VHH binders against q9ft69r177to353. Designs and how they scored, part 18

Target 1, 177 residues: q9ft69r177to353
Amino acid sequence: LSTWVAHKDCLVLAATGSGKSLCFQIPALLTGKVVVVISPLISLMHDQCLKLSRHKVSACFLGSGQLDNCIEEKAMQGMYQIIYVCPETVVRLIKPLQKLAKTHGIALFAIDEAHCVSKWGHDFRPHYRKLSVLRENFCASNLEFLEYDVPIMALTATATVNVQEDILESLHLSKET
Short names: E, the ipSAE of ESMFold2; O, the ipSAE of OpenDDE; V2, 0.75 times the mean of E and O plus 0.25 times the DockQ between their complexes.

## First folded at step 11 (VHH; framework vhh_7uia_1)

Design n4 (at its last look DockQ between E and O 0.70; V2 from the best seeds 0.00; counts 0 for: pae E 6.4 > 2)
Fold by OpenDDE, look of step 11:
Structure n4 (fold): chain B 177 residues (1-177), chain A 121 residues (1-121)
Amino acid sequence: as target 1 above (177 residues)
Amino acid sequence: QLQLVETGGGLVKPGGSLRLSCVVSGFTFSHYAMAWVRQAPGKELEWVSGIYPSGGRIYYKDSVKGRFTISTDNAKNTLYLQMSSLKPEDTAVYYCARYSRDWSYTMFDYWGQGTQVTVSS
């Protein structure tokens, strides 16, 4: 959270069940800006949305499991505090997310299960290798309305040194990470 | 009045099977996505499976893939969950729920009362 407050990218190593999700949920609650969470599994997104609903936090997930196609539009209009999204979908939504960043603000990009970017990991997912588009498209040098780069928080429960390095490199996280 | 009523729960041994039913009333069943959600003692609500009757889209939690089958009978306004190869960790109250359309603060806008599933030797 300290690195987030400083508007810096960070890699969070935390065990499953340790409450690491609070690391990216709290920024949404404190700033009133949207947190976008990249998640690999529909089940995880469902469970997180269920949990957040109980705590009166507005959350949705974007992907293949939606009945109402208007949810995406509502999400891009800032109607949800937390937006869960699969990696393939977030890549498609770069331009709408830039508009969201401009009109409402994005506090944080959280990349859950970040180890999925690495072939050295136990759960490699090819779509995670495209997530460098976040750093590339949400930086102050690219978007004039941004005072600072939108922070990226990579989260994983387990990662070897090689996996950690791969996460930093693949996601184009800042050198200070 | 809108209502969801689950049935079919019970006590089974590991490896056994159960078929849950959820009869819905008060809305056009085929126009809504439905889900099964479960809650084990002392644990958070857990999404199990979802189905979009009109589109035929089906999703499962990984831990139940290959063992559970979600289905619908639109003529009977009934949602089903066929459970096989049941495990102790499947023990929970199982709820059928209707997906809300806008997800403002609730992913599901209506729930049943739940049916108890207990898997024990």
Scores: ipSAE 0.732, ipTM 0.880, lowest interface PAE 0.6, mean pLDDT 91
Fold by ESMFold2, look of step 11:
Structure n4 (fold): chain B 177 residues (1-177), chain A 121 residues (1-121)
Amino acid sequence: as target 1 above (177 residues)
Amino acid sequence: QLQLVETGGGLVKPGGSLRLSCVVSGFTFSHYAMAWVRQAPGKELEWVSGIYPSGGRIYYKDSVKGRFTISTDNAKNTLYLQMSSLKPEDTAVYYCARYSRDWSYTMFDYWGQGTQVTVSS
């Protein structure tokens, strides 16, 4: 988290069950700004939202598996502190998310299961390779109202050194982690 | 009065089939998305499947795709889950639940009482 307070990207390597989700949940609670979490599976997003709802944290997910059409509009209006989104859906939502960043602020983008970007990993998912557009579309050089780039936090439990390097390169992250 | 009542649970051998039903009253069934959520003893709640109103978009947890089928009968205000090729890991209490229209408060605003499904030799 110290990298996030310095407005820098980071790669979080933590074992499954070690509380990785707190790394992106805490910034949402501390700032009151929105945290956008990219997650690869509908069932994981459902389970995370259900857990957060029981702990009184407003959250939703968007994309395949979202059965209520009005949730997306409410999310883009800042109604939820944490927005889970499928990789393919976040690319479609770039423009609404830029608007959300201006109106309510986005504290960070969290890319969960970041090893899915690497063809050398065990769980390659092609849509993850397109997530570099987050850096391009949420940096201070491209959005006049931002003083600092919106940080990108990549999270994984299972990355070898080669996969870690592929994550950093493919997502265009700085080498600060 | 709003009510969700699950039936159809029971004991079945591995590879067997069960059909769960959830009879709904007290709200306009065709206007709400519905889900099946399960909980094994000592485990957290686990989403299984969801269905858009009137049989629209349907989604499944990956581990049950091809084995479970969610459906509705709007004339009977009933949500179904047809379970086939059952495995011991499917053993759980199965709940039907209604998605809230505003998740700022809760994801599911009404739950049934649950029906037990046990898969064992």
Scores: ipSAE 0.062, ipTM 0.524, lowest interface PAE 6.4, mean pLDDT 75
ESMFold2 (binder alone), look of step 11: mean pLDDT 83; pTM 0.855

Design n5 (at its last look DockQ between E and O 0.90; V2 from the best seeds 0.00; counts 0 for: pae E 3.8 > 2)
Fold by ESMFold2, look of step 11:
Structure n5 (fold): chain B 177 residues (1-177), chain A 121 residues (1-121)
Amino acid sequence: as target 1 above (177 residues)
Amino acid sequence: QLQLVETGGGLVKPGGSLRLSCVVSGFTFSHYAMAWVRQAPGKELEWVSGISPSGGRIYYKDSVKGRFTISTDNAKNTLYLQMSSLKPEDTAVYYCARYSRDWTYTMFDYWGQGTQVTVSS
């Protein structure tokens, strides 16, 4: 993806089943840095981790639905290339994630099902509106060790122009030139 | 010898009920989180429910909440899935699976052979 190589945010609009998850999986494989994926449902996170396990990609999820008390600590120690996290949990984990960014690097934050941020979408989830905190806490102006802001990749299969605009505004994403 | 054996599948009409059992041997059952995972024909694996080793934390896929109940009987080393209000969408092979303690290589380190559940009129 040329956008994450240029260290810019992006919005990915791709049909269901078109392989849009590869957009955030490939950066993890190419850089060796962690990719953090925000996902709205426990079942979606489980299913994605199952798929990645089949492909020999180390992955986990954090937050509600995680039954092993040790996974969060291991994730923050850099043991997993891809970390799925629900919106509520990522806000709690900002400081540990900053440490992870310093010790291992975070290639990007992927916000899957990004239409959930919009009240005009079919599946509004209020915790998605709080995800602008990622921009504020992972920018180079606030973290001395960063050379550039950690990119935010928003992904959805279903977004009208109004929903796309709401995604960009609510998540404080930069527009591509 | 580590083994997970599912039973209790079958054919049932919509609205009916089934209880799946998974008898476990070869490890200390109460030390591991367990899950039910299903696969409909031609579809990907789909997580259904999980239960902590203590039984104190239980989670369900949203579409089965209120209809399915996961439980354990540690004295019998058995995991259960009580399924009620069954729908045609629940038709699948159901597997019991043990969560790995190290997800670096796999999320579930042991799987049963599966039991078929068919919901049709």
Scores: ipSAE 0.298, ipTM 0.686, lowest interface PAE 3.8, mean pLDDT 80
Fold by OpenDDE, look of step 11:
Structure n5 (fold): chain B 177 residues (1-177), chain A 121 residues (1-121)
Amino acid sequence: as target 1 above (177 residues)
Amino acid sequence: QLQLVETGGGLVKPGGSLRLSCVVSGFTFSHYAMAWVRQAPGKELEWVSGISPSGGRIYYKDSVKGRFTISTDNAKNTLYLQMSSLKPEDTAVYYCARYSRDWTYTMFDYWGQGTQVTVSS
């Protein structure tokens, strides 16, 4: 959270069930800006939205598993505090997300299960290798309306040193991370 | 008054089968996406399966793929969950739920009371 406050990228290593999701939920609650969470599975996104609804946090998920096409439009209009999205879908939504960043603000990109970017990890997912587009498209040098780069938070329960390095490199996180 | 009523739960041995039903009333069934959600003792709510209003889009939790089948009968205003090859880890209260149209405050706006499914040797 301290790194987020400083508008810096960070890698969060936390065990399952440790409450690591609070790390990206709190920014949404404090700033009123949208938090976008990259998640690999439809079931996980459903489960997270269920949890958040119990806490009266407005959340949705976007992707092939979304049964209502209108939700995407509403999400891009800033109707939800937290937006879960699959990696393949976030790539498609770069331009709409840039507009969202301009009109409502994006407080944070959270990449859950970040170890999926690494072939050294136990759950490699090719689409995670494309997530460098977030750093590339949401930086102050690229978007004139941004005062600073939108912070990226990578989260994983387990990662070897090699996996950690691969996460930092693959996601193009700042060197100060 | 809107109502969702689940039935079909019970005790079954591992490898057995059950068919859950959810009869809905008070709204146009065919206009809403529906889901099955379950909660095991001491665990969080877990999404199991979802189906679009037309039935054209269906999704499952990975752990139930190939074993569970979600379906609808619009004429009967009924949602079904056919469960096969049941495992002890499938033990839970199973709820039918209606997807919200807006999701602003909740993904599911209406729930049934649930039906208990117990898988035990």
Scores: ipSAE 0.763, ipTM 0.891, lowest interface PAE 0.6, mean pLDDT 92
ESMFold2 (binder alone), look of step 11: mean pLDDT 84; pTM 0.859

Design n6 (at its last look DockQ between E and O 0.02; V2 from the best seeds 0.00; counts 0 for: pae E 13.6 > 2, placed apart)
Fold by OpenDDE, look of step 11:
Structure n6 (fold): chain B 177 residues (1-177), chain A 120 residues (1-120)
Amino acid sequence: as target 1 above (177 residues)
Amino acid sequence: QLQLVETGGGLVKPGGSLRLSCVVSGFTFSHYAMAWVRQAPGKELEWVSGISPSGGRIYYKDSVKGRFTISTDNAKNTLYLQMSSLKPEDTAVYYCARYRDWSYTMFDYWGQGTQVTVSS
């Protein structure tokens, strides 16, 4: 959280069940800006949305399985505090997300199960290798309305040194990470 | 018993205006986010606008921005949709709906709807 406050990228290593989700949920609650969470499984997104709804936090998931076909449009209008999205969908939504960043603000990009970027990991997902577009498209050097780069938080329960390095490199995270 | 009743629909010419009302009963109106949705013949249900319980957050479908205004009167337990500059493509049955929870992903209750027809 301290790293996030400093507007820096970070890699969070936390065991399953340790409450790592709070790391990206709290920024949404504190700032009123949107947090975008990349997650590999719709089922996980659904569960998180339900959990957050009990705490009066508005959250949605984008992709297949949502009940409302207009959720994407609502999300890009800032209707939700937390947006869960699969990696293939977030790549498609770069331009709409830039508008969201400008109009409502994006506090954080959280990449859950970040180990999926690495072929050294146990759950490699090719779409995760495209997530460098986040750092490339949400930096102050590319978006004039940004005072600072939108922080990226990569989260994983387990990662070897090699996997960690892959995460940092693949996602183009700051050298200060 | 929970009930939502829409009124205010009708036939109007393009460029005309209508004001829809939705009177709710059976629950604490001010505690729920509300929405207007519509369904045109042969088309799927389409979200039009939403408003948070406090009224502090308001959202519109892009195609109705600048033309439609959603509002609430908590004292009257009523949701409104002021429609202006109506277009033929706005023709639909309009429903008021209650969001189930703060995820805004599902509606648990809605009314019988009111017909809005925009035609020359």
Scores: ipSAE 0.033, ipTM 0.357, lowest interface PAE 4.1, mean pLDDT 87
Fold by ESMFold2, look of step 11:
Structure n6 (fold): chain B 177 residues (1-177), chain A 120 residues (1-120)
Amino acid sequence: as target 1 above (177 residues)
Amino acid sequence: QLQLVETGGGLVKPGGSLRLSCVVSGFTFSHYAMAWVRQAPGKELEWVSGISPSGGRIYYKDSVKGRFTISTDNAKNTLYLQMSSLKPEDTAVYYCARYRDWSYTMFDYWGQGTQVTVSS
């Protein structure tokens, strides 16, 4: 097995259900670090948690559909390998996530349905435009304990060239693939 | 002796309606959030809808929103899924599932499933 050592941003263009979620799940398993996944839909987060539960991977979701307020506290204490969050929630959790990165490590941020950041896309969601804060708040320049920037993986099944460029610019990605 | 029993599946034409029922026993129904989960032939399990124990919070997968209605009858310990405007894409085995806790992330008990087939 290869140790996950990719420290670079990437944009993944793959159909939903084609296994693109493994791109962020495997780093969590290989590194023992937390993976934070930003997703726009409660149903998508539920589907991913359902799949992970069948594979015995500890996962949770945080957002408006979360009924148990203790789950957020447990997630920030490192109890879950994969944390699914909606865009508005991740923005308010920046400081707790910085603490999590220090105590347990964050292997990467995965932005699922990344086309939602684009005003030119078919599914624009305004809170996605704020996700550039992830780069700004989890780079080695801003957090002394980081050896390298926490990678951002953007994933989408549907993106034109214009949308792909908008994703890279809006999220401040370096594009590694 | 915890038990979840689904009924109401069958063969319907596109545009038709079905009502799925899940009668539960062996646990305090009003303390647990419940869900409908489906599996189409050759596909993985897919969450369809969830409902909080109080019935005050209801969630749907986007592809079924406006066509399906989840509800409960606590007096009968029964979870329902009213399905309208059915499409061939809705063909699947539908399972009633109980959430392990209020996180909506894990299920601890499942029914045997009921087949729904939408075909001409």
Scores: ipSAE 0.000, ipTM 0.259, lowest interface PAE 13.6, mean pLDDT 70
ESMFold2 (binder alone), look of step 11: mean pLDDT 85; pTM 0.861

## First folded at step 12 (VHH; framework vhh_7uia_1)

Design p1 (at its last look DockQ between E and O 0.89; V2 from the best seeds 0.00; counts 0 for: pae E 6.6 > 2)
Fold by ESMFold2, look of step 12:
Structure p1 (fold): chain B 177 residues (1-177), chain A 121 residues (1-121)
Amino acid sequence: as target 1 above (177 residues)
Amino acid sequence: QLQLVETGGGLVKPGGSLRLSCVVSGFTFSHYAMAWVRQAPGKELEWVSGISPSGGRIYYKDSVKGRFTISTDNAKNTLYLQMSSLKPEDTAVYYCARYSRDWVYTMFDYWGQGTQVTVSS
């Protein structure tokens, strides 16, 4: 978490069951700002939202798995502390998310299962390679109201050196950890 | 009184089939999305499948795709889960649940009592 406090990107390599999700959940709880989490599967987003609901944390997901048409509008009005999105949906929502960053603040973007960006990994997902757009659209040079770039946190349980390098390059992350 | 009542659970051998039913009362069934959620002993709740109010959008957990089918019968106010090719890892209590309209602090606002499904040889 020290990298997040310094407003820097990071790559989190954490074993399953080590509390990897807390790395992005704690900033939402501590700052009152929104955390946007990119996740590859509808079932993963459902399970995460269900878990957070049991702990009374406001969370939603947006995208093809969302069955209620009004949730997206409520999310962009700042009603949820944590917003899960699938990778194709976050690309569509860039402009609404820029407005949310201005009105309520975005503490970070978390890219869960970041190994999905790599063709060297066993779970390649092509939409993950488009996520570099987050850096381009949420940097202080492109948004006049930002004092600092919105940090990007990439998370994966295990990754080979080739996969780690592909993650950093494809998402345009700084090499600071 | 709002009620969700599951039936259809039981003991089956691996490869067998069951159809779960959830009969609802006390709300307009066609206005709400519905889901099946399961919990194995000692495990956390796990979402299995969801269906839109109209039935036009249906989603499954990847591990059950091709084996489970969610459906509704609006005339009977009933949600179904047809389960086939059952595996021991499908053993759990299965709940029907209604999606909350607002999702601010509760993803599902009403739950059934659950029905036990046991897959064992």
Scores: ipSAE 0.064, ipTM 0.527, lowest interface PAE 6.6, mean pLDDT 75
Fold by OpenDDE, look of step 12:
Structure p1 (fold): chain B 177 residues (1-177), chain A 121 residues (1-121)
Amino acid sequence: as target 1 above (177 residues)
Amino acid sequence: QLQLVETGGGLVKPGGSLRLSCVVSGFTFSHYAMAWVRQAPGKELEWVSGISPSGGRIYYKDSVKGRFTISTDNAKNTLYLQMSSLKPEDTAVYYCARYSRDWVYTMFDYWGQGTQVTVSS
């Protein structure tokens, strides 16, 4: 959270059940800006939205598994505090997300299960290798309305040194991370 | 008055089958997507399956793919969950839920009381 406050990228290593989700949920609650969470599983996104609803946090998920065609438009209009999205979908939504960043603000990109970027990890997912588009398209040098780069938080429960390095490199996170 | 009533739960041995039903009153399936959600003892609620109003889109939790089948009968206003090859980890209270149209602060706006499914040798 300290790194987020400083508008810096960070890698969070936390075990399952440790409350790592709070790391990206709190920014949404504190700033009133949208947090976008990249998640690999439809079921996980459903479960997280269910959990957040019990805490009166507005959340949705985009991508495969979505049964409402209007949700995406609503999400891009800033109707939800937290937007879960699968990696393949976020790539498609770069332009709409830039508009969202301009009109409502994006406080944080959280990449859950970040170890999926690495072939050294136990759950390699090819679409995670495309997530560098976040850093590339949401920086102050690219978007004039941004005062600072939108922070990226990578989260993983387990990661070897090699996996950690892959995460940092693949996601184009700041060297200070 | 809107109501969702689940039935079909019970005790079954591993590898067995059950068919859950959810009878809906107060609205029609033509307007709402439906879901099955379950909660095991000491665990959080977890999404199991969802179906669009037309039935054209169906999704499952990975752990139940190939074993569970969600379906609807609009004429009977009934949602079904056919469960096969049941496992002890499928033990839970199963809830029928209606997806909210706007999703603002809630994914599901109405729930049933649930039906107990116990898978044990």
Scores: ipSAE 0.740, ipTM 0.876, lowest interface PAE 0.6, mean pLDDT 93
ESMFold2 (binder alone), look of step 12: mean pLDDT 84; pTM 0.861

Design p2 (at its last fold request DockQ between E and O 0.92; V2 from the best seeds 0.00; counts 0 for: pae E 3.3 > 2)
Fold by OpenDDE, fold request of step 15:
Structure p2 (fold): chain B 177 residues (1-177), chain A 121 residues (1-121)
Amino acid sequence: as target 1 above (177 residues)
Amino acid sequence: QLQLVETGGGLVKPGGSLRLSCVVSGFTFSHYAMAWVRQAPGKELEWVSGISPSGGRIYYKDSVKGRFTISTDNAKNTLYLQMSSLKPEDTAVYYCARYSRDWTKTMFDYWGQGTQVTVSS
């Protein structure tokens, strides 16, 4: 959270069930800006949205598995505090998300299960290798309305040194991370 | 009033099968997406499966793919969950739920009372 406050990218290593989700949920609650969470599984996105709904936090997920065709448009209008999305969907939504960043504000991109980007990990997912588009398209050098780069938070329960290095490299996170 | 009523739960041995039913009333069944959600003792609610109003789009939790089948009968206003090759980890209370049209308020706006499924040798 300290790194987020400083508008810096960070890698969070936390055990499963440790409440690491709070790390990216709190920024949405504090700033009133949207947090976008990249998640690999439809079931996980459902479970997280269900949990948040019960706590009166507005959340949705986009892409495959979403049965309501109107939710994507509403999400891009800033109607939800937290937006879950799979890697392939977030790549498709880069331009709409830039508009959202301009009109409403994006506080954070959270990449859950970030170890999926590495072939050294136990759960490699090819689509995670495309997520460097986030750093490339949401930086102050490319978007004139941004005062600073939108922070990226990578989260993983377990990661070897090799996996950690892959996460930092593949996601193009700041060298200060 | 709007109502969801689950039936079909029970005790089965591992490898067995059960068919859950959810009869709905008080709304046009074919206009809403529906889901099955379950809760095991001491665990959080977990989504199991979802189906679009037309039945054309169906999704499952990975751990139940190939074993569970969600379906609807619009003429009977009934949602089904056919469960096969049941495992002890499938033990839970199973709820049918209606997807809300306003997720800013809630993801599921109506729930059934739930039906107990117990898988044990």
Scores: ipSAE 0.887, ipTM 0.952, lowest interface PAE 0.5, mean pLDDT 94
Fold by ESMFold2, look of step 12:
Structure p2 (fold): chain B 177 residues (1-177), chain A 121 residues (1-121)
Amino acid sequence: as target 1 above (177 residues)
Amino acid sequence: QLQLVETGGGLVKPGGSLRLSCVVSGFTFSHYAMAWVRQAPGKELEWVSGISPSGGRIYYKDSVKGRFTISTDNAKNTLYLQMSSLKPEDTAVYYCARYSRDWTKTMFDYWGQGTQVTVSS
């Protein structure tokens, strides 16, 4: 959390089941601002939203697998504290998300399973390589209303040094913490 | 009162098949998206499949795609899950669940009591 308070990017290396998701959930609860989480699979997004619902945290997911056509509009109105989005969908939503950042604030972007950006990782997914657009479109130099860049938190289980370097380069992360 | 009642579980050998049914009452079945959610012993709830109110949009967890088929019969107010090529990993209590129309409060607003599926050699 102190990395998020300092408005810096970070790479979180934590075993599955070690509480990795709390790293992005707590900022949403503490600030009242939206946290946007990029996740690679429909089933993972369903499971996360279900868990958060049981703990009374408002959450949704957008993109493939969403059966309720009204959820996206509600999400862009700031109705949900945590928004999960597939990598391909977040690229389409850049402009609406910029508006959401202006009206309600975005505390951070969390890129879950960040090793998916690397061809040298165990689970390469090509859409993850497009996620550098988050840095490009949510920095203070590009959005007049931002005092600080919106932090990017990359999260993954243990990754090799080569995969870690590829994550930092591909996502344009400012510093490892 | 709203009720969701699952049936069709049981013990099967690996490679076997089962068909789960969920009979609903107390709401207009064709107006709500529905899901199957399962829980293995000692594990968290796991979404398996979902179907739109019209039946036109259907999604599966990758590990069950091609083996499980979700469907509805609106005339009978019944949700089905046809399971084939069952594996020991599919052992769980399977729940029928209704998607909420207001996710700010909850994702699923009604649940059945569950039906046990056991896949054992």
Scores: ipSAE 0.343, ipTM 0.713, lowest interface PAE 3.2, mean pLDDT 79
ESMFold2 (binder alone), look of step 12: mean pLDDT 86; pTM 0.873
OpenDDE, look of step 12: ipSAE 0.780; ipTM 0.898
ESMFold2, fold request of step 15: ipSAE 0.328, 0.298, 0.328; ipTM 0.702, 0.678, 0.700
ESMFold2 (binder alone), fold request of step 15: mean pLDDT 86, 86, 86; pTM 0.876, 0.875, 0.875
OpenDDE, fold request of step 15: ipSAE 0.887, 0.875; ipTM 0.951, 0.945

